# VHH binders against q01730, part 11

Target 1, 276 residues: q01730
Amino acid sequence: SKSLKKLVEESREKNQPEVDMSDRGISSMLDVNGLFSLAHITQLVLSHNKLTTVPPNVAELKNLEVLNFFNNQIEELPTQISSLQKLKHLNLGMNRLNTLPRGFGSSRLLEVLELTYNNLNEHSLPGNFFYLTTLRALYLSDNDFEILPPDIGKLTKLQILSLRDNDLISLPKEIGELTQLKELHIQGNRLTVLPPELGNLDLTGQKQVFKAENNPWVTPIADQFQLGVSHVFEYIRSETYKYLYGRHMQANPEPPKKNNDKSKKISRKPLAAKNK

## First folded at step 3 (VHH)

Design g1 (framework vhh_8cml_1)
Fold by ESMFold2-Fast, scan of step 3:
Structure g1 (fold): chain B 276 residues (1-276), chain A 124 residues (1-124)
Amino acid sequence: as target 1 above (276 residues)
Amino acid sequence: EVQLVESGGGLVQPGGSLRLSCAASGRTFSSYAMGWFRQAPGQEREFVALISWSGGRTDYSDSAKGRFTISRDNAKNTVYLQMNSLKPEDTGVYFCAAGRYVTYDLKPSEYDYWGQGTQVTVSS
């Protein structure tokens, strides 16, 4: 593979819009000489490195449309990340984020946001998060969400919503406002019932995906899952189910016990101490 | 949304080679990790190989190491599996899979999209 120096030089000399620096043992973007001078680039891939921070200097790469930090050790993002106004795809999966910076929802072009395998919960989302109304795909799997905020319904262009392996005790009725949704992944949560408003969506076709296994579903819902996804959606649209759902909500039952063993999750382990 | 179509399967003698291709359609192919899985009759789907979005990381099952090579061409939205030194034990339906996450577990449940499979038979 080419050295980092050659990648930077080649991008500059040939005016190449895409730079792939994955799997290079990079611990700091500031160590990559000349990186922030590449104002022309539209794609930067830094996946599978050892980054613990993203410097504010990332904002100097103003033409970025795709920024990929998958599988690093990033603990926080600079507020300047939201200054990347052309950004369409941001991948921060498999990092160590426990919060998103103030103003994060200021991007007007963001289409894909990957936040899987971090330490995020509903309190991690900044006040303007659901201003990201251009999102087509949102991945929040393997985090610590117990509640999905009702403002999720504002993201009406969403086609993919992945919430697998969280601690969700409920889904908001506003999930039914996501009329473009083609994929909903809610496996491995603490869900007992589905909101009837989910029945406003049709996730039963060959190109649609609805995955909901490994939840403590009440027996009537569990029975429908055994028959198939189409039966689940027919059931939740029914008056019988609306009655069951209303009674369940009125009873306000104790949430099920947490089923996810996160002790093996690397994002929860301390980073090694640095010697000076 | 991603749709996957496998090709390149067939009948080959022990010691032979096959190259499988998986053509992907859909908006976000370059943001997906791609994997190959196989399933012998009466068995669960098992992992064979994976490649990261950039191609910078690859991984293989113990049985595939040294014999199989996974690669991808993001400009063509295609992933490949070059299989050399094929053994009868390699017989099965080979599935292409796309997943956004390459994590600590390489289970079928990590992958969001699947092709319909292509049959590989290694027999005299």
Scores: ipSAE 0.000, ipTM 0.154, lowest interface PAE 16.2, mean pLDDT 84

Design g2 (framework vhh_8cml_1)
Fold by ESMFold2-Fast, scan of step 3:
Structure g2 (fold): chain B 276 residues (1-276), chain A 124 residues (1-124)
Amino acid sequence: as target 1 above (276 residues)
Amino acid sequence: EVQLVESGGGLVQPGGSLRLSCAASGFTFRSYAMGWFRQAPGQEREFVALISWSGGKTDYSDSAKGRFTISRDNAKNTVYLQMNSLKPEDTGVYFCAAGRYITWDLKPSEYDYWGQGTQVTVSS
């Protein structure tokens, strides 16, 4: 497109650090002449386009701090994405990712990772994913996670963890290691109990957020939610709860049935043949 | 004590079928992903198939895809591998493995517990 060419030229001529190419019908970054020569840019917004892939050439934009791909059709990322050494904010929400590339955890400065509304599960995460120890916010809502790996506890700088509308049966005890956590969103899962170690966190204050509705909670927990979040945390810290939790785990109950119908989810629909 | 016990191995002719079973005890089976690996004489242990804790996700090696089916019964603490259209190159010791956290690498080092293995021989 002529408008995209002019946008590239103006960014270069005026030394503009931010480039907004949102909602331009872009199907391939390679079609944007001169895009990868803009080594000076710190922010690239490509939201609301028709991208199905991200070329390795993205690594040529070495000064990127913010990269926004929200609402595209991206099915895979190049391994070179982790070569963006200054990247602090990566938005891949509302795409079609079913895996993350090997070496993805090598990003040294990443603070915000948005992966909401993709097709990710625990097997989608590369071996070094939890090396992303600089993360302050991780959004994994509207995916297919059945477990949250225990290595989540290594992300000790996390302030926001969003796991809404997955298929989680349990939270690992290592969630209690996230001492800086201010917001935990676990609504719309298959959770019946909470690990007692969650009681190590204080999510009951005015500036804290704890959301856990639409889970098949056992009656004792459901009753505490009726009284309020502070009562839930007091309860799970109690010796009574620790005893009941231990007995519940020993009984090894069958997981609740999946309640989330994801068959109508756009990310699961086939792409038109010419866009594959 | 953690234990994984494989059974169902044996000798079959090319084109034949076998169903392997792995009985688990001593850990919370329903919370673990289960995998099958195989090892031929003089070679490294290779990945064959994986099933998530709930059974909702399965993965297969290229050689197993379309011929093998992994399944599990969490009430019986058992994982299965149905092997159809067996070939001589499928010969090896088949190992059951359990992993709390299994990633894209699918390496033996990612599994927490291992069985002793069961021999599968495909020969005419």
Scores: ipSAE 0.000, ipTM 0.159, lowest interface PAE 17.6, mean pLDDT 85

Design g3 (framework vhh_8cml_1)
Fold by ESMFold2-Fast, scan of step 3:
Structure g3 (fold): chain B 276 residues (1-276), chain A 124 residues (1-124)
Amino acid sequence: as target 1 above (276 residues)
Amino acid sequence: EVQLVESGGGLVQPGGSLRLSCAASGFTFSSYAMGWFRQAPGQEREFVALISWSGGRTDYSDSAKGRFTISRDNAKNTVYLQMNSLKPEDTGVYFCAAGKYLTYDLKPSEYDYWGQGTQVTVSS
């Protein structure tokens, strides 16, 4: 109800560090008069709008720590997004991204990156993506990944990795380097085997989460899941499993067919049009 | 014996089109990702286009996006590169490459099998 102009003026007048512009029918940030003059703000919420682009002017908001674009129609990001040197939390979930800009991994303080429900694959990630070594949570669910790049192992502070509902045919052995990982979500992929190095992680405790359902697991793995997650991890640490895994990789079997149920998922509906 | 044989290269004027083909034999083609790379005189081999084992995913270099289309026919063991709106900068030797089904990297070193290349020359 409050005009965007009054919201901007109030933020400046009262020195408010947080600005919430969610669900305002905004199609362009450039139409919000005075927005980019708010250099004092540390949080900007633009969720549930109709944005198709993010202008390079976003870099003028140099004190941003939290930037939320959840549920828009954003197709690309400006390279200047990486100039936000204080940014800790970036939410780009439920957009239309098919690539991330060159230099994206230059954010030195980023702790949470939400990219769920976009059109990203492993070739969407820029060369410096895995320089984001401060990440504690990475959400890549409902995208088009067939492979998780081995450089994921460089993100050693990662506690949450969500890869649900992609087209993953394998996980790299470097996933075993994520020793701080507490949650791994890999359900709804095309995985047949797990790398033995995953056994280096403890994901079986009361505060840990391991979700791997809806994958075409080979029978020995499927049988262990039936017994429980702790049995899966005991099994993949075994010499018996390492032998099976080695033979499976050497055989180079044709990957299982794509899960067509993924095409039935609700995609890119602006939540601004519907109050939950 | 593994073989990748490229064809379809030639001389074309700027704005023209060419369709490259790569015939594969000696391995299970449907289990391999296929890529196209090019090399201009005095330059390093660079990525052009990639197609996954199933054909379900394709990726392109920035210079190829919107102009080139990669496709494959697993029944014929062949991968294709349709090149439209050709520019002088597209001149080079075009190589077909095969990587195991886990190959997604754009680096030449990640591909197991390579063709001999076919020359593409764009000149007025």
Scores: ipSAE 0.000, ipTM 0.252, lowest interface PAE 12.7, mean pLDDT 86

Design g4 (framework vhh_8cml_1)
Fold by ESMFold2-Fast, scan of step 3:
Structure g4 (fold): chain B 276 residues (1-276), chain A 124 residues (1-124)
Amino acid sequence: as target 1 above (276 residues)
Amino acid sequence: EVQLVESGGGLVQPGGSLRLSCAASGFTFKSYAMGWFRQAPGQEREFVALISWSGGSTDYSDSAKGRFTISRDNAKNTVYLQMNSLKPEDTGVYFCAAGRWVTYDLKPSEYDYWGQGTQVTVSS
């Protein structure tokens, strides 16, 4: 359009590092004349458009630190997305991704990865995903995960992990290796017990957040939640809980049934709503 | 082997119409912006029209606006230029061009692949 042409021209001529192209009805980045010549930009916002693909041309924007594709219709990412060596924040929330490209974990500076409200599961993650050891925040809410891979424990700088509204049947003991974690959101899953190793984390302070409602917790855990999060953590650190957990695992119980209503719009909130 | 093959040129009288076609092969056509340029004898190539990868946006030179229409068929790897109300000043060799990284000023140097051209002559 004429408006987009002016944005490109002004960014180029005035060396503006941030370009906001949100809510412009853009169906293809290749339709924005001159976009990929803007090698100087550090931030590109393309949220609330109609993108179905991200062209490999995005790698020409080599100075990008923030790339925002929130609320599009993107089904696939090019492998070249990992060539953005300065990228610190990547927002792909509310898209249609069912897989992440080979080599995605090659991003060396990525601090925030937003993947909420996609069609991802544990099979969607490439082999090197957990090489993203610079991550401080990982948002995977409103996806289809049944299992969180134990390699999650390699992301030791993680401060925020959001797994709300998935189909998780268990958390790996390696969750206890995330010693910098300040926020853990595990609401709306199929969890019955917590690994005792979660007790290695301090999620009970005034600045910490632990959200775990809407899970089919066994009665002893459900009872502790009624008393408060601090009681939950005191309980899972106890000898009593370790004994209960051991017996539960030995019994190898059938996983709870999937919530059939998950296919509806239930508790699906954009990242911005969390901060209000 | 990349090829762009233009067709549809010819001799036409002022006020007439011509439809140019450009058949592409050897590259991922659907990922490229396509443009038409023309060159009159003794002059530099000038921009005529551009169509984006998806066909969702088009641009025209001032001389082409209102008279020419660019379109594409990604299933057939073909781009078209419908030329109406032709004038003697439209005479020249018309070139089809494909560009992966096209800037807003539409310079010939920004296009990756070029056809050999097709002659358009508008004469009474």
Scores: ipSAE 0.000, ipTM 0.109, lowest interface PAE 20.2, mean pLDDT 85

Design g5 (framework vhh_8cml_1)
Fold by ESMFold2-Fast, scan of step 3:
Structure g5 (fold): chain B 276 residues (1-276), chain A 124 residues (1-124)
Amino acid sequence: as target 1 above (276 residues)
Amino acid sequence: EVQLVESGGGLVQPGGSLRLSCAASGRTFSSYAMGWFRQAPGQEREFVALISWSGGKTDYSDSAKGRFTISRDNAKNTVYLQMNSLKPEDTGVYFCAAGRFVTFDLKPSEYDYWGQGTQVTVSS
């Protein structure tokens, strides 16, 4: 394969808009000589490397539309990441993020945000996160969310919302405002009931997906799942269910116990002690 | 480096079936939408089928609807195309591709990674 130096030189000299630096053992973007001089590039793939940080210099790549950091060791993002005004696709899956930087929601063209398999929870999201109103797909699976903020309802262009394998005890009623939603993945959480407002969505069609297995659903809901997704949605739209839901919420029941221990998750393991 | 490798192509008679597989060598594409495209000799690549990252959403070209089924196994880092009721018009090199975005867009320009292709010939 080409050296990193040759890859950078060829991209600059031939005005190549896409640069693939995946699986090169890169530990720091600052070590890639000349990388930040490539202001012309629209795509940078740095997946399957050993990055622990993203330097603020990433903002110098003003023409980026696609930035892929899948499967690194990134623990923090610079606030400057939100200055990438043309960014449409940001992939940060399989990293070690505990938080997102202040101002992250200032990205006004972002269509796809991949955050699967990090260490994020509801306190990780900055105040302006739900200003990302251009999002069509949001992947938050295999994180530590116990609640999904009500402001999720502001992301009205969402077609895909993936929340698989978190610790969610409830879904906000505002999820019913996501009228463009075609895929909702909520399996592997601590959910016992669904908000009736979810019934405002039609996730039962041939082109729609609703995945909700491996949750401690109350018996009436569990019974409907055995009959099929269409029966679940008919049920939650019913007056019978709205009454049951109201009583359930009034009773304020204890949340179900956590079933999955995430202490073995690789993103939780310490990095080599030799560094610092 | 990551590559997509297609397999399962071959010669089949009209009305027959084939199952194509696409595997990433040494790496996973579980975060990407995956597509199948085909190219007849001397023609441009055309869309055949698309599957979302999760496997929950699929789309097909008009010529493939009702005959072909796309599926994926993210644990095996593999995407499949089950082709039934094959016609001579289905003859071509079949390519798998990994999408730039995890959203549905049927344009070939939205796909970042391409395999080298596997030949499918439908002929008596």
Scores: ipSAE 0.000, ipTM 0.209, lowest interface PAE 10.8, mean pLDDT 84

Design m1 (framework vhh_8cml_1)
Fold by ESMFold2-Fast, scan of step 3:
Structure m1 (fold): chain B 276 residues (1-276), chain A 126 residues (1-126)
Amino acid sequence: as target 1 above (276 residues)
Amino acid sequence: EVQLVESGGGLVQPGGSLRLSCAASGRTFSSYAMGWFRQAPGQEREFVALISWSGGDTDYSDSAKGRFTISRDNAKNTVYLQMNSLKPEDTGVYFCAAEYYPTWSDLYRESNYDYWGQGTQVTVSS
């Protein structure tokens, strides 16, 4: 508490735009006296604490451009978080989120959204989520997605999309609309085929990254991966693949079994009783 | 922003040991995942080891497993690579790297790290 008080006082007195409160055992932002009076700050780091919630008062920090909650125990976000209209980078990785609040997609400047290692699925995303059209990087790894909503194609400025270690059974054809994409990470899912429209993207260059290992790929696709990523993309662009993909979809095969036991992840463990 | 400085490299005989250190300056060091990479003469940089922000999770390349140990001391803003049973094939310049937005599988690739040290030379020779 004494160290936190000094950080608040120093930020106010010296007009310090960046405040680092990481790894301070903080259980509630409301316990940090004077925190919400720091309207001048542009960066707040609260990573590696014990936060279980974010109070609506966070909206009082109107000048925030970077807000980092990495590795806390946050179970929900206030609707007021979308009032942070200057916010460019929001890190909520390694928390316990099972949903995002209504209106979350109202941020007009958000460029990087980190949601890795939470309890999110496709039903967790509010109706306006894909209004976040300024996003350049979206990290959804280590969640519970079985489908990626087709509206992902609206995020046309995306350069990085990370979907590693989910339960994805398919990718939507609208993934092919992400023409700025430089990195696509889809490892550790339940994918058997790729949509031909992915072939609209060039993820084979030296500046590009395409990671797709640890998926139950059908033999024709697995064979192309053995030859290299460039062969995969040439194959899915071919008329041969489009025909085989159409037949695969008509056959409506049973999805592969879930490969990941997520019960041991920190985000899945119950918290201690509140009244003890 | 973070700046990284490696130390602890040198010449060692096969079967010997070295401990590399990577000292970081800048705020929020404990928010960075850290990696060690190496570059042998005439080759591209390759992954060696990684460590999470807390030190609770580590991983290694197949060539490093069982011989190398990565650790960190967040109070000292330092990452260590303890290298045992060194072989001539371990010769190279060793770099530490820091990544602010870690995706776990992506930490095996040099392209996903924002900050790099200058490197320290390790030579394993009889």
Scores: ipSAE 0.000, ipTM 0.214, lowest interface PAE 13.3, mean pLDDT 84

Design m2 (framework vhh_8cml_1)
Fold by ESMFold2-Fast, scan of step 3:
Structure m2 (fold): chain B 276 residues (1-276), chain A 124 residues (1-124)
Amino acid sequence: as target 1 above (276 residues)
Amino acid sequence: EVQLVESGGGLVQPGGSLRLSCAASGRTFSSYAMGWFRQAPGQEREFVALISYSGGDTDYSDSAKGRFTISRDNAKNTVYLQMNSLKPEDTGVYFCAAKLWGSEWYTPSEYDYWGQGTQVTVSS
C-alpha cells in the first residue's frame, strides 16, 4: 500500500536492494519518477502491471540480478535488456512477446529465463539465443513452438527445460547433450516419437522429473508410458526402438493436427488475468 | 519474502472432510501461484493441488481430483484446500507452498517459500 514515490524514496534513502512495484496499475516505467536513478538495486518486481514496452533506460539499473515482468502486456524488449551484466533471473512470463530482440543471447550470467505464456515460436529466437550457456532453467511452456532448434544442445548447464503446451512435432537429437537436465516437461504437444538420444539422459531418478502426457504417442511408446517412465527410457535406449524410430523418420509421416482446444488445459490459463 | 502458516489439520474418519487454510504474510500475495503438497512417512513430498495467482486456474493430482478443491482469497491473503471423501492414503503432513519463478508447478523444488506443514490423519 506504499505509493510508487515512497517506494523509490525509501529504496534510495535506506539503500534497499529490492523494490517491489507489483500490481500498481503501471502502464509505463517512464512514468515512475526516479526509478532509473536507483542504480544500487539488485531486484525489481513489476509483475501484474499494464506495461506494453520496456524502455532502453532499464540498462541504467546496472546492478539488477532479478528482473520480474510477469503478467504484463509487453509486446517487445529493447536490445539494451542484454546490457544488464549482472542479471541472473529474468521473468517475462504471461506477456505478449512475438520475438526476442537482436543480441538477446549476450547476457553473460543469466541462469533463469521465464518466457511461459507468450506468442513465441522457433522464428522468435535471435541468432545468438543459444549463447546463453549459463542458463540452468528455461521455461518456454504455453507458446507456439513447432520445432525446438538443435542448438538447444549448447545449453549444457540446463537443469530444467519446460516446453509444455506448445505445438512441437519433434524433439532434436541434441536434447541428449543436456547431461545436467533434471526436469523435462513436454506435455501437451504433437509428439509421436522420442529421439533415441534422449536415452543418454536419466530422468527416472528420485530427484528427476519427466512429464510427457497429452501427446499423440505411437502405440509402442504409449504402452511404455503406462508401465512407467523407467520403462520408457529403457525402451528408447534399445536397438528395437532405434529401428522403429529409423523407420518412422524414413516414412516421414504427416504431423498430427493441432489441438485447437488448448483453453481446456491448465497451462493455457495457469496465470489468467486477475480482473478476468 | 513470504511467510506461510498452515492450519486445519487433524484426525478424521474415512469418508470425512477437512478444510486446510494457508495464511500468507509478506510482499504481494497475489503475485504468487500457490500449491499444496503432502508427505507421508518415509516418502518424498508429492503434489496435491495448485492455484494460479488470480484463482482462475487450478489443477490436482490424480488421487485428489474430484475430491479436493483448492481456492484462494487474495483480500485475506489465504489459500484453502477443501478435502472431501478422505481415504487412509491421504494421511500425511500437508504443506502450503508459494511460487514466483517458473511455470512448472508440480515439483517441490520449483517452490520458493514453504509453510511448516499441518498433520492430516485419516483413520477409524
Scores: ipSAE 0.013, ipTM 0.406, lowest interface PAE 6.8, mean pLDDT 85

Design m3 (framework vhh_8cml_1)
Fold by ESMFold2-Fast, scan of step 3:
Structure m3 (fold): chain B 276 residues (1-276), chain A 126 residues (1-126)
Amino acid sequence: as target 1 above (276 residues)
Amino acid sequence: EVQLVESGGGLVQPGGSLRLSCAASGRTFSEYAMGWFRQAPGQEREFVALISRSGGDTDYSDSAKGRFTISRDNAKNTVYLQMNSLKPEDTGVYFCAADFYSGTWEPLSADEYDYWGQGTQVTVSS
């Protein structure tokens, strides 16, 4: 292993585009001497550290395409994160985010956004979030979403949408606009019905993934799940289901109670720190 | 990093005009959206005008619309605020501020800006 000083010096001297600073006990990026002078780098990995903030200086790393903050203690992001004009992959999984900064949707090239295991809900997303129309993968699993905003349908290039282990009571009809979708993960929510427009998608092939277990599905849908995913999609495309769904929506039933106590969720503290 | 210095303030009669300038030092000025804020006596800092990095997009407070024009010259590292039809209510200390935001669909609050000038006094009085 190299010291942080040696990693910075070697990257500069050898013009190395990728810097891995994972699992170094870093509590502030500002403490890494010379880090922000590395304008040439295209990848920075800071996973498994002790960061609580990301300084606006991150925007000085103008050539970044991959930025990885997985498993830190980050509570907020600077607005300057959106100034990384070449950024394609941003990993913020296993942090402590309860909101995303204003202007976050201004990242014009972003293809992969990982936000799994944070404290986000539908009120956490800034007004321009769904301007991220270049996204191919969006991971929002293990957060606190009760509603997925209908503007999700604007992300038409999306191939992977992961919403596992939230508190979703419904999916918007606009999910049916995601015609490039190959994987939809909605397990562990409070869903009772599926919008018929989901039937516009083909998630039944051998290369597709549809996971929806651990939801309180109403009997007709639960029965189809027992038969298999292809039967579920055939059913929701039917006129019988469209009628049933319309009646269910008109009745406006009370949402089912939360099945799991989220107060027992795994600590937001980096798990890797306990193994050192 | 950027350092900001305002100039062009002064005393003017109602209906008059002033042009404020904000000179920035530092290599990265063209990467910042620039804003003007003002602080009236006994009040909090309020938004006046905003200009994007390129100068292609501008936003104004309701009180500034139709009277004030924000512009920038990235070659000179300077942002300007042309103030016409000045009113006594425009009296205050005017601050320029810099933020790394690439565009805006809404004005930013003062606490979201990274760098601030020291301000220049504008007094509109007969």
Scores: ipSAE 0.000, ipTM 0.101, lowest interface PAE 20.5, mean pLDDT 83

Design m4 (framework vhh_brivekimig_d4)
Fold by ESMFold2-Fast, scan of step 3:
Structure m4 (fold): chain B 276 residues (1-276), chain A 124 residues (1-124)
Amino acid sequence: as target 1 above (276 residues)
Amino acid sequence: EVQLVESGGGVVQPGGSLRLSCAASGFTFSDYYMSWVRQAPGKGPEWVSSISSSGSTILYADSVKGRFTISRDNSKNTLYLQMNSLRPEDTALYYCARGKYTEWDLRPYYFDYSSQGTLVTVSS
């Protein structure tokens, strides 16, 4: 490995656009002398460190297109993160976030947002979150969402939506507006029914993925899942299902109990890094 | 329906070679970075190597650099790991892992659609 000072000096002297500072035991970006003077960089990888905060100074790195904080201990983000006008990929997976800063949805070019394995719920999202209309992939798996806001339907360029291992009791009808969606992952939630509008999507093709296991589906839907995903989609498009769904919504049934044991969920099987 | 099927493991002497394969199905393979992860008997899983969706970016664990080569064939939906100069400490179950829809960091810390693995045993 190179020292952090040497990485900073080499990037500046050789005009290197990408800086990899992963797995360096970094506890604070402010301790990396000269980091914020690297205005030329387009990629900064800080994954697998010990960061608990991201300083406002990150906004000085105006040319960043890729920013990776995967597997740190970050508890909050500065509002200045939204000042990164060229940012296309932001990875905040496996951190300790319980909220996103005000103005977060102001990023006009963001294509991939990874927020898997944090402590987020529907109250964590700022008012402008669904202004991120350039998103192609949104990962919210292994968080604490009980409700997916209807404004999700505004993210019409989404190709991948991962909501695995949350506490979702329902999906909004606006999910049917995501006509470019190729992958929908909703396993490990508290879902009993699907909105009929999901039938507007074609998730049954060879290049499409629909994963919905480990939900307390009502018997009619559970029976269709046993026959296959194509049967599920044919069923929810039917007039019979629309009638039953209307009856179910009118009855306003009590939601299934929360499963507080997340140890068996897919996102709770971390890998050990042993390359030291 | 997302499936990863590993093959190519076996028993070899120290200094020997093996080529592992991972056949992927049920998703658009060319959109994902892929990784090899291993788990030795009585030890936790450790990351071995990763390759970006296009094959342009490749990373290796320090313990395998210069000995292992990761590659992929997007036309066949297949991931490969060529292992040369094998050592007893390379003995492990080897797993193919699908990454997230991203190419900027190829060091996964948890499995997405894990599989049964393929056993590699290096002994005399």
Scores: ipSAE 0.013, ipTM 0.368, lowest interface PAE 8.0, mean pLDDT 84

